# Designs tried in a protein design chat: VH-VL binders against Endoplasmic reticulum disulfide reductase DNAJC10 (DNAJC10). Part 3

Target 1, 103 residues: Endoplasmic reticulum disulfide reductase DNAJC10 (DNAJC10), of Homo sapiens (Human) (q8ixb1r130to232)
Amino acid sequence: EIITLERREFDAAVNSGELWFVNFYSPGCSHCHDLAPTWRDFAKEVDGLLRIGAVNCGDDRMLCRMKGVNSYPSLFIFRSGMAPVKYHGDRSKESLVSFAMQH
Below, E stands for the ipSAE of ESMFold2; O stands for the ipSAE of OpenDDE; V2 stands for 0.75 times the mean of E and O plus 0.25 times the DockQ between their complexes.

## First folded at step 2 (VH-VL)

Design c6 (framework fv_canakinumab; at its last look DockQ between E and O 0.11; V2 from the best seeds 0.00; counts 0 for: pae E 13.0 > 2, placed apart)
Fold by OpenDDE, look of step 18:
Structure c6 (fold): chain C 103 residues (1-103), chain A 126 residues (1-126), chain B 107 residues (1-107)
Amino acid sequence: as target 1 above (103 residues)
Amino acid sequence: QVQLVESGGGVVQPGRSLRLSCAASGFTFSSYGMNWVRQAPGKGLEWVAIIWYDGSNKYYADSVKGRFTISRDNSKNTLYLQMNGLRAEDTAVYYCAKDTYYDILTGYEYYGMDVWGQGTLVTVSS
Amino acid sequence: EIVLTQSPDFQSVTPKEKVTITCRASQSIGSSLHWYQQKPDQSPKLLIKYASQSFSGVPSRFSGSGSGTDFTLTINSLEAEDAAAYYCHQSSSLPYTFGPGTKVDIK
């Protein structure tokens, strides 16, 4: 399932030792809406393999700015003890799965 | 009342440096990102730089990257623009502009730049 | 960066006529397009936010529409005080960028 992350719990979550793939989105972003169905399908497919997160930058822009998000949607991989990795690939389920499995 | 007041503009020779200041009042300065936007005489608006509310991130237009530095002192409610290696094409009125990020239920929304200063003129000429 | 273009560059209009200004983005920016008005010898002012939302205090004759790459600012029944330059601005991606502007004069 997709877990909504808020500012207070974000760091604890991504530093839990599990692999996180987080979607930073804004409700006013059309591309975010376009990606939403794909992200949901992706989350279902990789369920149990890694943690799928979502950050509503419209509700918590401060968190997004703190994390250096400068466009929507922004997709990042988080793993404890490692620098976040931004995803720049195609926004297809297949590409997302491929990327996630490489980390 | 919300207000931004730029200062520090003037006439300088190419290659010289200049530091602009923007004094903010009437709002919680430290809660908002701040921008510099410039306008050459008779020309359009050009976004120059932005700094996050806490100074954690900075971004620049390619035209000024490596020469200009945006910074802020939240304790003084002041935004700065350090301009080095000034060129003739840097001649412009420089505006500071406040992001429209406002807190809604412990979050923020952005809808542009809602407050602008009166601008300060920077003229670069030999 | 995302490049914005505007049309027309200049427009001379008789009062009470309808004014239409278009803005095009080099790539889709969703609704992250804002419009600014700048009157002579004044600072820019925010008119429309997120393509179609009027900013506080903006007269109802101003409206915005569009999404993706094509946007429109409409002044329904131009007033003399509307003589100004109008700029579109995108906040979809950093660096932020402005359109080249459209100058509206009154005949």
Scores: ipSAE 0.033, ipTM 0.662, lowest interface PAE 3.1, mean pLDDT 91
Fold by ESMFold2-Fast, scan of step 2:
Parts: sequence; C-alpha cells; structure tokens
Structure c6 (fold): chain C 103 residues (1-103), chain A 126 residues (1-126), chain B 107 residues (1-107)
Amino acid sequence: as target 1 above (103 residues)
Amino acid sequence: QVQLVESGGGVVQPGRSLRLSCAASGFTFSSYGMNWVRQAPGKGLEWVAIIWYDGSNKYYADSVKGRFTISRDNSKNTLYLQMNGLRAEDTAVYYCAKDTYYDILTGYEYYGMDVWGQGTLVTVSS
Amino acid sequence: EIVLTQSPDFQSVTPKEKVTITCRASQSIGSSLHWYQQKPDQSPKLLIKYASQSFSGVPSRFSGSGSGTDFTLTINSLEAEDAAAYYCHQSSSLPYTFGPGTKVDIK
C-alpha cells in the first residue's frame, strides 16, 4: 500500500526504525505523471516487504524544502540512523524492485 | 501509435438514444481519465463529461446531466457515452480526449487533454 | 462554473506579425489553464499546458504566460500554418470549461 505522508506523519515514519521508500512528487510535474503507473505497480509488487510512502510537494512545499527535495520526482530510501539514500536508477518497475530488495 | 478512434455517430430523431464508443490504443488506457468534448457545427468546444481511470468518479456538464452517461471498459480499452433524450441542441461532432494526470494516492489530478480522437458526428434532426 | 472569456474573437494577420490572445477567468484558477489549436476539419491539438509549459513538438514561436485570472497565448512571428482557432481551457475545477475561441486568419 502507498501511504501518504504529511508533515507530522513523515518525521514519525522515517524515524520509526522501519525501511521506507518515499516518492516526493508534484501533481503538475510531467515526469511524476509518467512515473505514477509504474510506482503504483511497484508498490503492489513489494506490498508487505517494506513501507512505501508518497509526499505531495504541491500540498506541502515546506516539507519538501526541509528535506532537501529540489526536483520532482525524487525517490529516497529512509532508514533511522542513516543519511537518506537517493535513487538514481532507471524508473522501470524492474529497477525499483531490484533496488528496494537489495536494501 | 497513441490514438483514440470514435464511432457510433449518425442521424437520429429527437427523443431517441445513441451510444458512442472510443477505442484507445498505444497507451495504458486504465491509467488515465477520459473526457467527452463536443463541438456544434461552426461553434466552439464544449466539455461534456469526464470519467476517472478506474470508473470510480464521473462528472457531467449541466446541459447533459441526467440524459448522458459516461462509462468505460478497461479490459477492452474502450470509453462510452450513452446519450438518451437527444435534442436538436445536441447536434455536434463528439470527441473523446485523454487527460494528463498524476495519481499515486491522491485520486485524479487533471491538466490538459493531450490526445484527441478524430471525432464522430451526431445529428439530431427535426 | 468558471467562465472563460477570450479576446479578440477574430483577427486577420499578415505573416511574421506577433499575435497575442488573452483568456480571462471569472475566478482564480492558479496555473490550471491550457491552450489548444484547431485547424479547419481537424481535431484540437494541445499547445501549452499549465499556463506556460510547451507541449512536445510545438514550435518555439508559441508561448504562454499568466496566472490567477489573466492568461496570454503569444505567437511570435506568425507562420501561414498557424491559421486556426485557438481555445483556452481550465482544469482547476469541475465542470471543465473552454473559452469561446479566437479565430486567426492569414492574409
């Protein structure tokens, strides 16, 4: 399941000790639009294996600025006690699944 | 490759019904909202209806509300418009048009119609 | 519903002239304004989305600007193939609405 994270939920989630893969997006972003079907399929594929989150930067610009997001979509893995890891791979479902499983 | 093809238009008498179809190809139909837009001869564009990607929400222009029904069959990549109680003022070329959207958990965000069909003419005579 | 007004409704323009078409919304729509071109006997084609973002394949002479209630489509140095009707469309709220259109002819 994809969990929408607003300001108060975000900090609790990424500091919970669980592994989170988060998509920071904007509704007006064409590349975010192109990614959306793949991200939805990816979330279904990995359901129960890790936490999948989404942050709508159009709704909360300050949350995204505070987390250093300056472009959309931006995909990050969050682990308590470690710096966030930005995903730089191909935005295909196969690449997303492979990356998530190796973490 | 990406295209929409309308069919089902024709000449029909006032008060009768007609069903339009729009066949989609070259994109993942089930991932996009779909619109019907019409244009009376020599007039401008008039938005008619929208249906969300999964069929869960529909909205209609006041001029057709209660008479027209939009639907889709994602397994057949086809959009429909059931038109009942047709009036002379419904005479128009009917276009189906694909919305651009971003949806990951928020439902539908609509902005712009990036792919249009060739249109199908509906003439309500008499 | 949100009403869109366009001006001018018609203009005849010589090649290479700059063409400016305006679209005004009855209430603020942010940047949710899109421009379409329709040539005779053809389907509409998306030119500009979200007020100022050019759609792929659209010539650079077309540009859009504005936000809130006032929007402009500019054709810098008109070409013969630009003879068409131009429509604005808002997607800020349902029902969606179109402007009445602006017809551009070439002499």
Scores: ipSAE 0.000, ipTM 0.558, lowest interface PAE 12.1, mean pLDDT 82
Fold by ESMFold2, look of step 18:
Structure c6 (fold): chain C 103 residues (1-103), chain A 126 residues (1-126), chain B 107 residues (1-107)
Amino acid sequence: as target 1 above (103 residues)
Amino acid sequence: QVQLVESGGGVVQPGRSLRLSCAASGFTFSSYGMNWVRQAPGKGLEWVAIIWYDGSNKYYADSVKGRFTISRDNSKNTLYLQMNGLRAEDTAVYYCAKDTYYDILTGYEYYGMDVWGQGTLVTVSS
Amino acid sequence: EIVLTQSPDFQSVTPKEKVTITCRASQSIGSSLHWYQQKPDQSPKLLIKYASQSFSGVPSRFSGSGSGTDFTLTINSLEAEDAAAYYCHQSSSLPYTFGPGTKVDIK
């Protein structure tokens, strides 16, 4: 399940004590379109192991900039009390799973 | 009503330049990526270039890279294509087209190019 | 870059018959394939997005299927107004590419 994160809920969710992998995206971004099917498949594969979130930066660009997001898509792992970890790999499901399991 | 209107096509000699414009109306222009696609007479479609919604990223087909520049002015709802060093092979109808996007939150699907202009003809001949 | 091929190049079809057009990609593109219709002297129009999803206002006789490298556009019962060129387009990676087109004509 992919969980929508808006500004009001974002900090509470990623500080909940669970591991979050969050996709910061823009509706006008062609690379975000390319990622979407892979992201859905990835979310199904890791269901129950970590929380999968999404932030629409077209709706709230300031939230995204406040979190250090200035390009799209940007993929981050969040853990309560730790610095977010940005994903720098390719957009394959296998690489996403590998990164998630490393963290 | 969503509309794209190209202008600036014409007949030019090889090596010269042209600038195409695409006027957008009926949608939030600054929320969408925009493309140029061309079609040589009697031929198929060829993708030329894309520009991100805020102008931050631009990508080109190899056939035009270094000669063409895509740009946009979101305050004027206008997309541009600057074409330098024109060649006979660039002769085509040029379309601007609105990209779509997938909104992972709402599930609305915007893949592909959902709105196209009527095109403007560029002819490069001696 | 990802090469798309289409079959057949041309098809002349009696009204009410089924039309099948295939598109093949040189490498896997998941479901990032889209179909366009271009009628004579008109701009292209989006028919099918993301391999199988109908665009708004597209008649139900049009459908798409496939994933990976093999994709199909089907016109269940051809109408006269469906005489057009049909193109597949991949958005899996830049540069975007189109197939060479399939021309469908009325017999």
Scores: ipSAE 0.005, ipTM 0.593, lowest interface PAE 13.0, mean pLDDT 83
ESMFold2 (binder alone), look of step 18: mean pLDDT 91; pTM 0.935

Design c7 (framework fv_canakinumab)
Fold by ESMFold2-Fast, scan of step 2:
Structure c7 (fold): chain C 103 residues (1-103), chain A 123 residues (1-123), chain B 107 residues (1-107)
Amino acid sequence: as target 1 above (103 residues)
Amino acid sequence: QVQLVESGGGVVQPGRSLRLSCAASGFTFSDYGMNWVRQAPGKGLEWVAIIWYDGSDKYYADSVKGRFTISRDNSKNTLYLQMNGLRAEDTAVYYCARESYSSSWDEYYFDYWGQGTLVTVSS
Amino acid sequence: EIVLTQSPDFQSVTPKEKVTITCRASQSIGSYLHWYQQKPDQSPKLLIKYASQSFSGVPSRFSGSGSGTDFTLTINSLEAEDAAAYYCHQSYELPYTFGPGTKVDIK
């Protein structure tokens, strides 16, 4: 499942000790809409292996800014004890799965 | 070395327009968010507007929203502030300021400032 | 918007004395509070970022502390060159806001 994270929940979630892959998006962003079906399919494929999160930057622009998000969508892996890792690959499900499994 | 140089200030009548520029050098301009901050004569600092590194997002203080437009041209390493509907209370020195960002940690402070350009709105 | 309040508004201090400036936020801002120094007819310069981290090149006599709503800038032993206005700034939420400033003069 894809869990929507707001500011107060975000830090607790990404510091929980679980691996999180988070999509920072903005409403009205065409690339974000294009990614959404693939992101949902990706979340189903990796269910139980890591946590999938989503942050609506239109609702919390400052949370996104604090995390270094300056374009939409931006995809990051978070894990307690490591620096966040930004995803720079293509937005195919196969590429996302491969990247997630590296972490 | 990092330099920010503002220009475009001057004396204008109420209701008129003015465009400020901030020329950046000594760093990769397209990697940094940019801000405008103003200071009325003898007063404190007031934040005006922000634009993200790629121009994808902007935000304005309520006092200028709808009248001022922030923009940037990364190919020219230049930040702009288009000021329309100028009022006497817009009289101030306008500074551009660089704001860093990082995916690894927070960097949302103003590490370098320009020298400022004076805008006087007077009849 | 988040309102920042500074105290004192003004203080005149003998050289080598300790100066303490306080900044209070209208709501919790974590550690997203920064301090700037502005000398007469000059641009502001960053002193302290994220409540307590010194910016490079800033003299060790400057230090910052606090979190949440209450923050302090300390100058442990005032030098003549420290005569300036000092401003706090929050980056927790847009719109960004500054405190009204504290002017420090030498006696």
Scores: ipSAE 0.007, ipTM 0.606, lowest interface PAE 10.9, mean pLDDT 85

Design c8 (framework fv_canakinumab)
Fold by ESMFold2-Fast, scan of step 2:
Structure c8 (fold): chain C 103 residues (1-103), chain A 125 residues (1-125), chain B 107 residues (1-107)
Amino acid sequence: as target 1 above (103 residues)
Amino acid sequence: QVQLVESGGGVVQPGRSLRLSCAASGFTFSDYGMNWVRQAPGKGLEWVAIIWYDGSDKYYADSVKGRFTISRDNSKNTLYLQMNGLRAEDTAVYYCARDSPYEYVWGSYDAFDIWGQGTLVTVSS
Amino acid sequence: EIVLTQSPDFQSVTPKEKVTITCRASQSIGSYLHWYQQKPDQSPKLLIKYASQSFSGVPSRFSGSGSGTDFTLTINSLEAEDAAAYYCHQSYELPYTFGPGTKVDIK
């Protein structure tokens, strides 16, 4: 399941000790719309293995700004005690799964 | 070398308009949010406005809302501040400033890591 | 808006002495507090970001600490080149705000 994270939910999630893969997106972003079906399918495939989150930067621009998001979509892995890791691969489901399984 | 250079300052009468420019070089301008910060003579720093990396969102200090407009032209690596309805209290050195770049640490964004040299705006009769 | 206050307003210090500047926020801002140095007739320069992270090229005598509402900038051994105004800045929420500044002069 893709969990929509507002500021308080986001802080709780990244400090929970669980591995989170988070998509920072904007409703007006064409690349975000292009990614959405793949992200949904990816989330289903890894269900139960890690937590999948989404942050709507249009709803909370300050949260996205505070976390260093300067382009959309931006995909990051978060875990308490670890520096955030930005995803730089292509937006295929296969590449997302491979990246997630390395963490 | 990363640089920001302001221009367009000068002496202007109350109620008139002035446009400031900030020319960026040495980095990918379109990757960064940009800010204007001002400083009245002998006073402290006052934040004025922000514009997102792509120009999609802007925010202003209450003291300038409705009078100032921030904009950018990413094809020219230039930031602008259009100042209308100028008042004596707008007299200040105006700085453009870049947000801190993202690094391998959480939330290093929003500190102003690069500043221009400033341009003086004097609103006087 | 979030109000930042600084203490002291002014401090005259002998070379090599320790300088401590405090910044207090009107509400909790986590670690979204940054410190700048401004020398006469110059632009501000980033010293410390996110309360305690030293910016590249900044001398090790500068350090920052604190979280929530209380923050401190420390200069362990003042050098002549450190005579300047020092400002704190919060990026927790818009509008961004600066403290009123602390001026440090050398005796």
Scores: ipSAE 0.000, ipTM 0.576, lowest interface PAE 14.0, mean pLDDT 84

Design c9 (framework fv_canakinumab)
Fold by ESMFold2-Fast, scan of step 2:
Structure c9 (fold): chain C 103 residues (1-103), chain A 124 residues (1-124), chain B 107 residues (1-107)
Amino acid sequence: as target 1 above (103 residues)
Amino acid sequence: QVQLVESGGGVVQPGRSLRLSCAASGFTFSDYGMNWVRQAPGKGLEWVAIIWYDGSDKYYADSVKGRFTISRDNSKNTLYLQMNGLRAEDTAVYYCARETVEYYGSGSYYFDYWGQGTLVTVSS
Amino acid sequence: EIVLTQSPDFQSVTPKEKVTITCRASQSIGSYLHWYQQKPDQSPKLLIKYASQSFSGVPSRFSGSGSGTDFTLTINSLEAEDAAAYYCHQSYELPYTFGPGTKVDIK
């Protein structure tokens, strides 16, 4: 359900034609830890409707830097043919679902 | 680039104490859990201890519980292992290892980078 | 604690041959198994994480497979530089444990 994306896989995944909602996180980040249960529940609820990804910025700082990630967690929607859209809402499951379904 | 450099090893008599250090550079030390892993001469790897990224929790192998204490100073990017009541069977190269955390799933850790090790010899 | 066993304990192989190393867990650990390579007088180096995912910079001849209790590390065509000890490691639960290691030498 939640797919960890590394640099080698990232561009192919987000340019596959599928809608991706990606969580960029850092190991040891307390806010990332706090979000994790909600992100898992969100992924289950939208299973089959879009792809849910996660990027460990501790593993690949360059990937995260290139995508404009300057804080953790950072949540973005990606789809081939559109500019990435950063999520600025609250970290509730309901808000994440609503945002994802707009796209 | 990620670097971990251990120091503090040496030759000590049984029952004495020794403190190991691991100096980290090339990454944000406070974002990562850290581990100590040892290897007796000619033997395999044995996990020793873990400390969480913020120092809030620790866990030890049964073989060292009550004798060894893991700690860290995030302001100095340094990991420590205080070894008390040393025994002959503690003779080993001690490695520090960085643990990458995956928040999605149970048992979400692996050791992506290791130091060069420091040898501790407990003389009989 | 979860006990990991490896087989074989030692293997001497002709260059370019395929090497298979197995790791068995005393209970199911999902895919929370990782493989490390340790060359003589060097520190361990991560090869494969989560049973089958190659770590960055690892040659494509290395691959991992398995889940639950049975895991395999394969070196498709052994090179001279691959002479080393190979260790499996479970991160499913604390305490973490390693397999006893498999030493691979070149004939």
Scores: ipSAE 0.012, ipTM 0.608, lowest interface PAE 9.0, mean pLDDT 86

Design g1 (framework fv_mogamulizumab; at its last look DockQ between E and O 0.06; V2 from the best seeds 0.00; counts 0 for: pae E 14.1 > 2, placed apart)
Fold by ESMFold2, look of step 3:
Structure g1 (fold): chain C 103 residues (1-103), chain A 121 residues (1-121), chain B 112 residues (1-112)
Amino acid sequence: as target 1 above (103 residues)
Amino acid sequence: EVQLVESGGDLVQPGRSLRLSCAASGFTFSSYAMSWVRQAPGKGLEWVATISGSGGSTYYPDSVKGRFTISRDNAKNSLYLQMNSLRVEDTALYYCARDYYDSSGYEFDYWGQGTLVTVSS
Amino acid sequence: DVLMTQSPLSLPVTPGEPASISCRSSQSLLHSTGYNYLEWYLQKPGQSPQLLIYLGSNRASGVPDRFSGSGSGTDFTLKISRVEAEDVGVYYCMQALQTPYTFGQGTKVEIK
């Protein structure tokens, strides 16, 4: 499932020891709306293998600014004890799965 | 290990321009926002500019807005500060600093050694 | 702009004794998420600043547990439970809630 992460809970979740792939998005962003079906399909395919999160930057601009999110959507892998890894590939499900499996 | 090395500080006259550089290593540069913070001789710290990881967003205080431009080249792991219309008040040691990605806030968790800019007639 | 005021500006200390530094902001630093956007930095003599405390009370990596941050809203305190000689330098608080990000004036901690 896709877990909505708010500021209060974000730190605890991504430092839980589980692998997180997080979508930072804005409600007013057309590219974010275009990604949404693919993100949902991706989350279904990798369910149980890693945790899938989403952050609404329209609601929490400060969290997104603090994470250096400068455009939407922005997709990151978080693993406790390591720097976040930004996804720079195309937005196909196949590419997202490939990236996630490398981690 | 994370390293930040500034360069380009010099002695210049008021009204001139100067470009500072910061070479970054030991981390995925494009994943982090970067900032410049300055310290006038014998004085405290002052935030100067911030740029987002991709370079799409920039932020400045009113004291430098319109005169200074922060930029980055993620292929070269380099951060820049273009300083135009320099004033005596801009005299300072200029640090580049990294903002760490996590829920912890706006953190300057790694700092370079600084590069000295002196503006005087 | 958010004004950050530190006290004292100079703090002579005896190794082994506790010390504390106060920081007040002109506006609340408490975000709606419950986090306070207040950082503490130490600049040791001849060195670059280093992060000690973030979000009001969290110690940065590698910072000894003798350092603690507390407070909320507009009033914040950095405490050193037992001062060591290596703790000398200038301590700065900084607000990170809104631009422009602003620092306090600094508190110079010196061995008596």
Scores: ipSAE 0.006, ipTM 0.570, lowest interface PAE 14.1, mean pLDDT 84
Fold by ESMFold2-Fast, scan of step 2:
Structure g1 (fold): chain C 103 residues (1-103), chain A 121 residues (1-121), chain B 112 residues (1-112)
Amino acid sequence: as target 1 above (103 residues)
Amino acid sequence: EVQLVESGGDLVQPGRSLRLSCAASGFTFSSYAMSWVRQAPGKGLEWVATISGSGGSTYYPDSVKGRFTISRDNAKNSLYLQMNSLRVEDTALYYCARDYYDSSGYEFDYWGQGTLVTVSS
Amino acid sequence: DVLMTQSPLSLPVTPGEPASISCRSSQSLLHSTGYNYLEWYLQKPGQSPQLLIYLGSNRASGVPDRFSGSGSGTDFTLKISRVEAEDVGVYYCMQALQTPYTFGQGTKVEIK
């Protein structure tokens, strides 16, 4: 399941102790639309293994600005007690699964 | 023409509650974050609260957190500020201001005329 | 919180002469996007504030080109190339990099 994270949910998620893989996107972004089907398939593949979140930077620009997001989509892994890890690989499902399983 | 009209300011005693309203017109209200900014008589500007376009995220400074609640009704093009446990230090002219749009990157491009809140015995 | 400090706080100006206002932040306002999240506002006597400059140096719609913003990181300047009577008021800088949004104390520009 892909969980929409607004300010309150985001803060709770990153402090929950669970592993979160979060997509920071903008509704008007073509690359974000290109990623969306793969992100949905990825979320189904890893369901139950880690938490998948999405932040709509078009609506909540302030949250994205405070988290240092400078482009869309931006994909990060969050784990309590660790610095956020940005994903720099290609946007294939196989690469996303491999990256997630390493964390 | 963008218009923001505040109402609800009054003279109230410390410890009481007051609700401010802002009626917006001339733009797609739900596409913009909205804010309240206050100014004590003869003093500078102080940010009070921001709410995202959908209403899903709210932001406050520590001075009002837990006492003030910002909300919106996008069907009515209205912004609200519920002010509880009022203090003398909350005395100010309260402005409604239009905040960021998805593409703009800047805050407070339109302001209302303000509504005066006086907290005194 | 990010502290915003303006100088001078009072600026009497002769009409037609240039004016300059400084704004300093306690932390860098330079974001990873390359933007400085600093804005300038003008409040004319008896009126609501109005946006002058956003992202450090961009003029808001309708703002005359005699107004310019410059700076990066922690040091910012608002310049008025030739002050006109209608420019009288209190000028505020504000940081929008993080919450809480914080304003400078304000600089009162008046005709001497």
Scores: ipSAE 0.339, ipTM 0.816, lowest interface PAE 3.1, mean pLDDT 88
Fold by OpenDDE, look of step 3:
Structure g1 (fold): chain C 103 residues (1-103), chain A 121 residues (1-121), chain B 112 residues (1-112)
Amino acid sequence: as target 1 above (103 residues)
Amino acid sequence: EVQLVESGGDLVQPGRSLRLSCAASGFTFSSYAMSWVRQAPGKGLEWVATISGSGGSTYYPDSVKGRFTISRDNAKNSLYLQMNSLRVEDTALYYCARDYYDSSGYEFDYWGQGTLVTVSS
Amino acid sequence: DVLMTQSPLSLPVTPGEPASISCRSSQSLLHSTGYNYLEWYLQKPGQSPQLLIYLGSNRASGVPDRFSGSGSGTDFTLKISRVEAEDVGVYYCMQALQTPYTFGQGTKVEIK
């Protein structure tokens, strides 16, 4: 359901041709903890429609930086051949679903 | 309070191996990436290696790649640097440093006091 | 590799007077997010380096407001509005945009 992505597999995953919505989080981030339940519910709702990923930036800070992450949580849409799109909307399940369905 | 204490520095001949250790305390060790940075006597700073919190990712500059290996034991709150095929130019004070993950842009927010490695024939 | 060049390498200053250190990078440190991945460190005599500035202009925790970082792209400046005796040491800029992370040569700030 939610796929944890590491550096060695990230590029292959997001360039696979599928749409990815990835949550870049940090373990010590309170807002990341707040988002976690919503992200899980969101992932369940859109299961099969797109790929849901998670990256632990505390584990691999450099990966997060390479992907344009400078705050936590950061949510990005990835699609092959396209520049990543950062999500700036409300961190509600409804808003996340709406955004995902637009891409 | 965050503490980092390096050890293992020694005088060795070129071609020999040495293993440095860094004991960490005062924070959740496994949640943070850790790095080694060295400073040759009377010289500037040089990044040596970085390892992710879980240890799944490692990074090196070309100057030490293939010779040095960074590792960690999260159960022991310990960071290591295995240095093989040592060269005279590897002589330096070796610092362990913590990467702060909760703030944007932090790279080395805490440093140990360093351990001296001298490579001489 | 990104080459970091500091100037001057030696900076004698009078207490109470301002100080300015320049740092140039061979490549732009401006990230796609709009932030510059440039850090400043201070190594006081006989001590380990300590973080002063991150992302070009943000002071690290506990850093006095007399320290300020500015610049963008390839040109950066660290300023000390009023130098104090405790500010003596070697200042290093470092780019954290890409590996390998690279430091400037260091600028030794001393009291005249």
Scores: ipSAE 0.146, ipTM 0.775, lowest interface PAE 2.2, mean pLDDT 92
ESMFold2 (binder alone), look of step 3: mean pLDDT 92; pTM 0.943

